# VHH binders against L-malyl-CoA/beta-methylmalyl-CoA lyase (citE1): the designs that were tried, part 7

Target 1, 346 residues: L-malyl-CoA/beta-methylmalyl-CoA lyase (citE1), of Haloarcula marismortui (q5v463)
Amino acid sequence: MTRLCRTFQTAPAAIPNDNSAKFLVSGLTSKGFQAPDWLVPDIEDGTAPSMKDEAVDNIIEHIPDHADDFAGDILPRVEWAYDDANARERGIEQVTRLAEAVGEELDGFVFPKVGRLDDVRDAAGVIADAERDAGLPEGTLEMAIILETAPGRSDLREICQYATDSRLSGLVFGPVDYTAELGGRTLDGERPRWDGLLEALSNETSAADIVAIGGPFDQLFHERAGVTYYNAEGYADQVAYEATIGIDGSWSLHPKQTEQANRIHMPTVEEMERDLHKIESFNEAKREGTGAVVVDGQMVDEATYKNFANTVKTVRAIDETHPAQTEAYYDDDLLARARDVELIFG

## First folded at step 18 (VHH)

Design w6 (from v3 with S30D)
Fold by ESMFold2 at other seeds, look of step 18:
Structure w6 (fold): chain B 346 residues (1-346), chain A 125 residues (1-125)
Amino acid sequence: as target 1 above (346 residues)
Amino acid sequence: QVQLQESGGGLVQPGGSLRLSCAASGFTFDRWEMSWVRQAPGEGREWVSYISESGGSTYYADSVKGRFTIARDNVKNTLYLLMDSLKSDDTAVYYCARGFTVYYKGTYRYGMDVWGQGTQVTVSS
């Protein structure tokens, strides 16, 4: 069962504003399709260097007020870099403070700019030490990393193999830092899409049964004569592409993007009706003792059934976490069938 | 289904006043920033005014500053534009727009994602 993460929404944990926690609180109080599966209070690139301590303070202050009502997971992004010991020391302090103060309310941490496998192991050790020092049960806090360095890409397979026996539960692509580290160029405001990396990411994370998440889309707005227009189509195109190649989720910079990505990553009504019909028909045939099952001209065996069951399991996972989304997206009868159908296999 | 519906336009003499309303539905109104944008005959769209989620921050284009007032009622889910001292240059279709701000790479970036059908304002005698 791959962990649910259609959306990875970063929210600056402190901004230069009278209400420095504005975006953090907006994320924590999000509802409906604007609620991400993973909310990422961002101490790292989302927060100015002079405000990192305030970002940690904001998380400690606001998480307890909202975490019980927030349906998704909360994983702050701390400072880290494989090639910068000072960044790693600040990240260790941030993990330590957050685990001690609000570790019971958090689900884990996101580490940016990881290097080779040993650097990933070091980051996992930071979380393990912070758990122990805070008196939290082993495994309370999980880890996601951002794949955005040449060494990290070089060890992608090894890192994913490590994930099968560790707290590492997700890998996220960071195209800006990755392009810069490879010495890549931006032509006419566009970075490469890195199709080869994304396909490898999908493959290796699938082999390890962990989450793969695409990179941010920062062509947010187009301007014409002083009027700015949100680039909804550009983001939707990137999310659709990511879904097509088996990336589990998409990076979001705002609840508007989260809403788009959440919808694109859901099974469609057509997929649900099709797969429920095949499951229900198979279950009836088995109950009646029929030896062969053909539904709509297709043989249904255990392996084929599991594919249809995966659609139902995905909808159930979304429904458990975000019932407002499934109730808005599917009609009552279809959703009730998804909730109730017996999954004999899978 | 997010919807914005403007009303209150009409014909007014120079120097007159008019109040536009925009009824919002299908979204949590007080979590979104709002703007008014206008389009004069034969022209592109021109941003007019902005208001934050709570109503605590407002901004105006130089062409309307001091004459127009933007306001919102988060209980009634309604955006307003009070227009005073109207001039012939204010003749346009006025659109209500929903928008949002992102803080990204050290800067605030704002844009609009949902638009109303517009209401005609004509300043002439």
Scores: ipSAE 0.790, ipTM 0.921, lowest interface PAE 0.8, mean pLDDT 91
Fold by ESMFold2 at other seeds, last read:
Structure w6 (fold): chain B 346 residues (1-346), chain A 125 residues (1-125)
Amino acid sequence: as target 1 above (346 residues)
Amino acid sequence: QVQLQESGGGLVQPGGSLRLSCAASGFTFDRWEMSWVRQAPGEGREWVSYISESGGSTYYADSVKGRFTIARDNVKNTLYLLMDSLKSDDTAVYYCARGFTVYYKGTYRYGMDVWGQGTQVTVSS
C-alpha cells in the first residue's frame, strides 16, 4: 500500500523570536486540513547555525507534549551533506540525541544533500546505530532523503532500488540546492521546474513503492505598493502539476500551504463517486454469478477493478489518519460507502 | 469556512475618532497574524497596520503612526483599529486581513491570504 504523504511540512525547530519553538508547536498542533501527513521539524535550513542546539532542545521538549494528539508522522530534518564531514558529524549528533530522548515518538529522519548510494547507506547506518543505542527495535525509525545534489541525481535509480530492502521510505526534491550545485541560473526571475527530474523521481519511487515529494514553493507572496498577497494560485498550480505526474505529495512551508496541498491530493468527490459506483456494480454482478459488468460504457473486470480500488484505499488511508479531513471533504453517505465497500481485488 | 466581517465605519469629521472591529470565524484566530489595509476612492490598496498572533508586536504605516492603534481580543476572536485624529486623507474602505509569516532562507516573509468585505470610513466636514 502506498504510504500516505500528501504533505511534507517543514517547520523551523528554532527561530530568532521570543518563542523560538513557535513554528514547531504550530505544526504539532495543526488541525483539520492544516495537519500535514509528515511534519518535519527542521534543524537544517529552517534553523540558523547559532540555534541548532536550541532546535534539538525544542524538539525534545515539545514532541512528548503533542505527539499523542498528532495524527501524522514526525520526521525531523537533520544536518547532512555528502561533501561536508562537519555537517555529517553534527547530523550524527542530532540523530543520536533525538533517538535517545524522543525516538519512541518519532517516525524517522530526513537527510538533506545526500550524495551517491554509499552516502545514503551511511545515513541509514547513522539511524541504525542510534536505534540500537536508544534501545529501539530495528526499523522503528525510517529515513527520507532530499535529492538535491548532482551525485544523488546520478544514482537516483540505485538509491530507489536500495529502498526496497532498507529503511528508506521517501525521496524529496530540493530544487534550490540542486540548481546551485549544477551552476544553474534563475534568469528573468523564473526558477527551473526540472520536469525531467520530477518525472524520473515519480517513476523510480513508484518502482520501489516509496513516496516522492516535490520541492518547496517559495514565490509565496506578490507585492504591490507595500501590500503583500499570498500566492495561493501559484502554489496550487505547482501541487496540481506534481499530482498529475504521479508525485505523491508536496513540500509545504506553512499550514496554509499544507491545507491547499492536502485538498489537491485528495481523490475528488467526482472520482470517488465514479469509482465506488464501478466497484459496487462489479460486486453485485459477482454475487449474482454474472460475468464482467459494463458501467457507463466501460467493462469492469478484475484488472480494471484494481484501479478503482486504489481510489478507495487512498481515501481509507487518509480517513484512518485524519478522519476530520475526510469527514469535512466528503458527505456522510459517500464516506460511509468508501469505508464499507468490499474490495474483492486489490 | 474562514470569514472576516468588518464593522464600525461611518462618517466622522476631521479630528474625530472611530473604532473599527473585525469579527473572525472559521479558523483558530490566535494562530494567525492580522492586518488592516485601506483603499481610498480611485486608488489601490494601502497597508495600514499589522498585529502578531498574541498581540505582542504591532507595526504601522508612517501615514497613520501615532494616530491609529491596532489591537486584538483572542477570547472574542476580534481585531480592532482605533483611529484618532482623523484626516480627510483617511477616507477609504478599510479591510481586515488575515496573514501568516514563514521563516525561510534566514528571513521572515509575511503576506495576507483572507480578506473581509470592508467597512467605509469617510472623513468630511
Scores: ipSAE 0.766, ipTM 0.907, lowest interface PAE 0.9, mean pLDDT 91
Fold by ESMFold2, look of step 18:
Structure w6 (fold): chain B 346 residues (1-346), chain A 125 residues (1-125)
Amino acid sequence: as target 1 above (346 residues)
Amino acid sequence: QVQLQESGGGLVQPGGSLRLSCAASGFTFDRWEMSWVRQAPGEGREWVSYISESGGSTYYADSVKGRFTIARDNVKNTLYLLMDSLKSDDTAVYYCARGFTVYYKGTYRYGMDVWGQGTQVTVSS
């Protein structure tokens, strides 16, 4: 029931550098808490217009060498825009080339700047066509979209309803393009956080049981007297806020941000100790013929139990994908309890 | 835990030389860019030098160019600063710093996220 995507890390697939694949390879070889749940090789905004073909070539060249050792999912972001047929044509070619060359190593694609539901269906059709042409089983490649257009926002509910029976598994917020398309202006220095959109995103994706992912945090550094400091606190604050309002994951621009977001989206040691104790106590009482028990002054019934079970399910999902992370984060005894406890209800 | 430990500071005469070392632990050293930053008494911090992950690219502040050399040993996980032709205004606490670069919206942006405790360099007659 829990879809794992604490982190959505974009990595430019080509940059103006002697090693144009530098950030792509860095993402593919990331370890420990720097390994994202979703790595997004970025052909779109992360890659200069003159380098889009090189970006595709880099993905084709480097993914096979690293995919077996990469624990998370790999979903390239291709070009697309509901209102730009040339962008869509380039995106179709990119999906087609990537599915043919490395589709067995990919988990899906990310489509930016989608429009209304019909445009989302068209994007899903591009993936379906590419699967057939590459000889991949139907449904091999999933889809995520960036919610960053007025038409997309207008159809948010319909798009999420479509997701319940389709390859669409995640929606990602794009605040800069969204603001620009609405014709928004920064007057008096105030830029809205788009709280209404974020609440709607959390609500509609939860109703459809798909993931919601927040937008990028690009206030990366503070400069003081010519020395530039990473803004760790600013990113942590945004990730914590996203978690508070029910956004499942956070956008990351670098393994440093991925490490922070991965940790913030994990249950704390204290939360896991608490919830495991309650589950274990309930299980003991249930084996002895009662469905309700008081633990530390709190009644634990089936409904309350399921809340504690969600903590364990989250840890198990992380553990299945990234055992190195859970083994580093939790004591051996605590992790063993999380792995072993019977979830009678949940 | 990520740690940076500087050493090699001390008292030196004008025109003299020192080699600073910075031992790194708790992270994959060759995946991170490194810098030296210094702070003179009563002053703010001043960036001194930068080196890329592989050591293939280096940059220096104008105030030290031609006199200082940054280097790294990715087998020993150690960053170095070779300082020659030292002068009195090089007197400072020298910090080793870990950093990284993001390419975002067509622009490279660099910043430092982890710092050592510093080592004192004093250039005095």
Scores: ipSAE 0.808, ipTM 0.926, lowest interface PAE 0.7, mean pLDDT 91
Fold by ESMFold2, fold request of step 22:
Structure w6 (fold): chain B 346 residues (1-346), chain A 125 residues (1-125)
Amino acid sequence: as target 1 above (346 residues)
Amino acid sequence: QVQLQESGGGLVQPGGSLRLSCAASGFTFDRWEMSWVRQAPGEGREWVSYISESGGSTYYADSVKGRFTIARDNVKNTLYLLMDSLKSDDTAVYYCARGFTVYYKGTYRYGMDVWGQGTQVTVSS
């Protein structure tokens, strides 16, 4: 089945508040379309330096209370940087503590600011060591990285090739740190789109059959005369662009963004009806033994069929993880067909 | 469908009082922050008041502080604005708004994503 990650929602694991775990718990208890496919309790940039220990404590305290009810994957973002040994040391401690305390409830870890392939291998080794020390079966904890450094971009192909035989399952774009490391300037408050990077990311992750996730959208609000308005259209436009170029999912800073991205990344009713019809027609023709298969005036081959099957596999993955979303989005008859159709070539 | 519906507006004399209500539906009311915003004739919108998810924190614009009270009833899914000592300058359409806060780049940022249709308040002789 395809790896499901329409949404990568970071949630600060500690904030300056009487309830420092407020956003972590909000993410863990999200319902319906506000529930992300990947929840990322954020020890790194989402948590102030003075609160890192509290962030780890909050994850250990709250994950067991909510993990059974949370349908998606939970992958904390730990501290790391290819060029900062102190950050790596803190990240090692964070992975070690979390794997020991709550490793059975976690699905993996997210490593920011990775460098070249050797640094990615080192990060994977940290997970492997923590996994063994915690008594977890090998491969229990996956890894995602944030591509946000010049050395990381330089080794993108090599990193993706490494992913084909390793715990590395996803690459996420980090435009803020990437722009800063390249010495780019954010003149007039607008960051470059980095279209070349996004295209390369889509290409190399597809070649390795791993997930690509776009970067955060931080133009959250428009302000007019002291009143602030959520920029729903701006986020939707970025998510749609990412989907158009083959990026699998989108970064979310809040359940509101998660709801938008989850919906935009779902196959539409029209797409599902179209692709189910073609699959069902092909299957019927093959059972009758008529040889060549023509659907809607087009010869259907195995490659074309697999495109239709991918739509159904995507919907099935969402349905298995979040049945409340598929049951709300598709009518009962259409969903039943998606659940039941035979995928001969899928 | 997320919906907010204001009521309770009308015509009052200066010095009078009104209570506005906002009925919320289509979302989990106690997971969202709420605000009142008003728009006087010929002017832009002006934020009036804010209330946190639980009701534990409230804030007011200087122009209404001490005269207006925001409250919420999370059982009835209703937001209120209690307005006392009304002045002609309070004449406006009053909007109920749903909002949320993001902690990002070391700061809290708040904004509103859903708006009601508004209710007219007119303070005149």
Scores: ipSAE 0.777, ipTM 0.912, lowest interface PAE 0.8, mean pLDDT 91

Design w6 (from v3 with S30D)
Fold by ESMFold2, last read:
Structure w6 (fold): chain B 346 residues (1-346), chain A 125 residues (1-125)
Amino acid sequence: as target 1 above (346 residues)
Amino acid sequence: QVQLQESGGGLVQPGGSLRLSCAASGFTFDRWEMSWVRQAPGEGREWVSYISESGGSTYYADSVKGRFTIARDNVKNTLYLLMDSLKSDDTAVYYCARGFTVYYKGTYRYGMDVWGQGTQVTVSS
């Protein structure tokens, strides 16, 4: 079963504002389609260097007030860099403090700027040590990493193989830092999308049965005659592309983007009706003992059935975590069928 | 369904006053920033004013500063624009807009994502 993460929403854990926790609290209190599957309180690039300690303090202060009401997962992004020992030391301190203070309320951590496999193993060890020191059960805290360095990309296969029996549960693409490290150019104001990397990411994470997440869309607004408009179509196009190539989730910088990505990553009403019809027809034919079933001109066998079952499993996973979303998106009859249908294969 | 509906426009003499209202529905009003934007005949849109989620921060275009006041009532889910000392140059369709801010790469960036249908304000003798 593929893990659920349609949305990876970073929220700065401290900002230069009288209410420095403003975006963190907004993320923790999100409702409906604005609630991400993964909320990422961001100590790293989302928080100014002078405010890292305040960011940790804000997470410790606000998580207990909201975590029980937050349906998704909470994974802070800590400081880390494969080539910067000081960044790694600060990250170790952040993981240690957060695991001790609020580890029961967290689902894991996100490590940016990882290097080769050994660096990923080192990050996993930091979590393991913090679990032990905090008295948390082994395996309480998962790990996600951001693939945004040349060494990390070079070891993508090995990192994903390591994930198959470790706490590493997701890989996230970071195009800004990746482009910068490779010496890439931002000609005409646009960074490369790195389609080849995204395809490899989808492939290798699928082989390991872990989550793949695309990078942020930071062309947030465009201006017409002095008025600034949200670039909804640009983000939607990126999310749709990610979904079509098998990327499981999308990076969000705000609840507005989370709403778009959550919806785009859901099976459409048409897809759900089609796939339910084929499952239901196959189930009836199996009960009556017919050996093969043709539905809408397509022969259905076990392999084909599993594709239709994946649609239902995806909807069920969303429904279990966020029933308000599925109830708003699908009519009652269609949703009831998705909840009730027997999945003979799977 | 997210909806913004403006009202309160009309014909007014120069120097007069008018209050616009914008009724919001289909979203949690106090989690979103709001703006007024206007479009004069034959011209592009012009941002007029902004108000934060709580109403604690407001900003105005230089062309209206000191004459217009933006306000919101988060209990009634309503945005207001009080326009005083109106001039013929204020003649426009006035749009209510929902927006939001992100803090990214060390800067605050704001933009609007949902728009009302607009209400006509005409300032003429």
Scores: ipSAE 0.793, ipTM 0.919, lowest interface PAE 0.9, mean pLDDT 91
Fold by ESMFold2 at other seeds, look of step 21:
Structure w6 (fold): chain B 346 residues (1-346), chain A 125 residues (1-125)
Amino acid sequence: as target 1 above (346 residues)
Amino acid sequence: QVQLQESGGGLVQPGGSLRLSCAASGFTFDRWEMSWVRQAPGEGREWVSYISESGGSTYYADSVKGRFTIARDNVKNTLYLLMDSLKSDDTAVYYCARGFTVYYKGTYRYGMDVWGQGTQVTVSS
């Protein structure tokens, strides 16, 4: 993989509390497996309409204090909607203000509720204008969008093709707004999973070499007789499914979910031991003059080798960004092998 | 390894007092909210009390208000429940629980993700 985003964690940038920046600062100071690959300070749906200006103020105040110590990327979600000019105007002001005040500390912006390709180009133009006005080099600030409208879904291929030579770095699924726009219904409390959309998203983003990110999991807790229990298994099941179909990352609403998703998107110790063994055995056999080897009952050739190499590449990407996570997750010998092994085919 | 270990339970007469302790390890204690939950014989679990990360906010079930006090020591990574004026209805296994809050769709949502093994409190004459 070329870009790491196992986790897309939204954190409300302002909440109705005496410490309105509580969740923003908690995200910025997360350590270990609770640290997301992408932190998304949320001005949009995570922040009440009356608190949008305070949300921007909180980002400007707190990002400089923490950005140097935060290993992941920071991309605020601004207001936007293809069919609401007032929302777009507020989003333009938010991007402009944030780029000027803290643009050197940010990695980009997330735009919700985008429409067809022209709307996505307009959003990218907002970032380009803000970069220029802030004196930042072109391309400094990336863009991610939330695919949650019928027009956006209709233009998915075109939007991903546009990404190949633009600042668009990722697409995120928004199931609630998508379901509502299609006229979908919740029957017996069940929300549709949209497997077809997720598979298309994985396909088109892979073709464009950008990241795909699944939607939020909001069945956070089960309540029984006034006692509330975290729904760890439900989130784990969604994240595992997303990983199975090639979605690169998962949406997280809290560091607890981030920890689960970070771990699920990592190769297991067992997977890494098996794949390293196969790579090492192939490399040794190749030095001795053969291009294919049977290891543990499986033929290893160039095509099969690349699957094993992807495991190592994933671990190396995590290790480069979050060495504390890989050092805690793998023993020293296993990690050293992953760091050192020659990837003849990749 | 996240661990919660309760202690301090026992047999006490009605009107008596006990202090429960919960030793926490394997996580950054002061970043997590904490609760006490109890389960009487033949009944489901009942939430008893809650305390915020800093200790600045506490809440109690109506059945224990004025008699129980929740506290935490973030230096020693320990949660406490001081129980006064105990009644036979307080007989239960008491669990320490770690939790967290999410602000989502305009609502604060709280839930518990890690539980201790429990300590038995028996109030009888």
Scores: ipSAE 0.804, ipTM 0.924, lowest interface PAE 0.7, mean pLDDT 91
Fold by ESMFold2, last read:
Structure w6 (fold): chain B 346 residues (1-346), chain A 125 residues (1-125)
Amino acid sequence: as target 1 above (346 residues)
Amino acid sequence: QVQLQESGGGLVQPGGSLRLSCAASGFTFDRWEMSWVRQAPGEGREWVSYISESGGSTYYADSVKGRFTIARDNVKNTLYLLMDSLKSDDTAVYYCARGFTVYYKGTYRYGMDVWGQGTQVTVSS
């Protein structure tokens, strides 16, 4: 049941430009590896305070033109803050307008700056009310939240328990606002990585079978002698770290980052070949009635098998949503094996 | 297999003109911003010019304004730099670069992520 979200791409829904919807439309029309699993039209921090209404208008105008051709999920980030009633009122209005106008084309909403569990329940109630008012089937619109407040972090376990049977489908880390709320400092331009939070996030979301998503990478560019270079290696390092500790997806600020994160979160050809071989060998031994299975010097038990099965399930999920990506990334034989192998466990 | 390949460099006299080309392949050309950057002998790289995805916006370094023109052909996936009134100070390796812009923290931030191998332009008598 693991939901696919290798990438959480925020796209400003309005910017100061003749074409204020430029980044929104770019996200909606991205192809191949630049297409995010989750596109997040961003009314909140991605849009200037004076342009919030234009951001909502842009989403309403452009989503219907592109949603049928967009393979991933579309979840706008609305305004919200557990400690700011005016922000919450603006967010309620944004959810209400968007659900009414384009709710059939959306997959849900992202709520920033949530507080304790009761605040998360309140946010879910906003979606439920908007869904009902728009005449949408119950459960049509999901919820993701950004864990970026001290109260939210304090209630992480309780929030994930709530998620196990609710519209809450993902938790996203927001390091910028989290650091600011705790009074943290940047030292020599470096923000804390908050490894303890990320590890807890991975653990608690895994227990709830919902997605965990890392925070944005804000060291975007390095300047040398007036020439500005994209920091590809820095982003790749953050995404790889997130993947190694079990974070399901990574925050992206642009299709370039989406391409990097999509690829890094895919099982490598070597990993897929290894895990398929283990599964195929185990399945054959069980059909032949062998009582114990050792493959390449490793005993394969149910827990180990499930790790190999997770690789195949991940590839199948990507393949279902983005077959062009899997067909480009894996050779035909390997992909056919991943599609066809029987998963006895997992 | 993203690739940028420059051509059109060579030896030219002061006051002369030269047209550089950059053939792009392996990516959707009209979804990416493009720049020219140059590197004079023994010096660091210097940004020269920029062009938006559609070609609707262009920018130039002060050192080349009025003399250089950047253009793109999104059907042929080619970036151009028309260089007029060349000076000895324009002697450099000229690189074609792919880039992109992020709107972040209230500002536009631009940077380059893919580079060509460069083409030598030499302005001498």
Scores: ipSAE 0.793, ipTM 0.919, lowest interface PAE 0.8, mean pLDDT 91
Fold by ESMFold2, fold request of step 22:
Structure w6 (fold): chain B 346 residues (1-346), chain A 125 residues (1-125)
Amino acid sequence: as target 1 above (346 residues)
Amino acid sequence: QVQLQESGGGLVQPGGSLRLSCAASGFTFDRWEMSWVRQAPGEGREWVSYISESGGSTYYADSVKGRFTIARDNVKNTLYLLMDSLKSDDTAVYYCARGFTVYYKGTYRYGMDVWGQGTQVTVSS
């Protein structure tokens, strides 16, 4: 089943502040619906060039204090760029240091600005080398990449095919760098949505059974006469749109966005009631030996059943990782049915 | 449910003092930044003051600097605005607001996402 990632929350691993690890620790200690499925300690664009070493130091210092209590996955974003050997050299050092110091606590790494397939293979090799040098079992550390370059987009299909038998488990869209590389414009205060890319991303990741994650929403605030208002509706609209086109998860810049995205990506109560009813009715009909099954005027066969089962499997995955979220979102009866129902086909 | 409830407003003479309180519920108070914003009759909202999650950083609009003090009690989940040397220009509805900061692309960006109902402060004889 596709790996759970409703939310991809980047947290700067160092900021210019007396407490430079402030956002990293905030992410590591998040609770309830503010807890992301993937926390991404960000050494790359989230951390100033002069603070990259401090960012790595902060991750090494703070991960051991919090990882056992953090329910989601932790995948630092390291430096990388297909067209910048110095960036790749820094990224190699960052992966190597982090795998050695805290690799047992990490779930993988995120590589930005990847190029064509060979560049993606090179990034995967960096992780493999770091695993071996740190004494970690092969495959311990997974990889996600950010699709934000013209060469990366050009090889999207090939990259996703490579993912089917490799450590590559997710592709993330980076609209800021993608727009800049293609020479695109920010018009009316908004970046292009890049609907064609998002559809292709959803298609190719689905074919490879890996996670697709949308890009950051950086129209964070509206200012009116010196008062700034968070654009909650704008973010919610982007997350909802991503869900409608089959994007599995959303990029979050703060626990506020993580809470919004986590909730929007939950199967609704109505969807779960409907799909549970279909499954339960099908299971009863099969026990009675009636053959073909029609439930509420719809034929239910093995393929259709699997669609209903996917809803339940999604809720079970969230429940296993974040039981406080499912217990708050669903009533006790509905959740118990989702936990207990037999999935004959799945 | 996330809720902010202001209290402590009222009628006060020029030069007087007043303490506003804002009771917070439904969220982990010490993980969020807080602000006071006011709205005078017939005017738009004006930001007044800000305080960080721990209370370690505070900022004030020039119009109130030196006269107002923002504070928070993270044990009682309460935000305060201590107002001294009040002037008729301070007459407004005062709103408590929850906010947060993002560090993104090399800059800090702050905004408010939850608002209280407001409490009226009237400075007159």
Scores: ipSAE 0.795, ipTM 0.918, lowest interface PAE 0.8, mean pLDDT 91

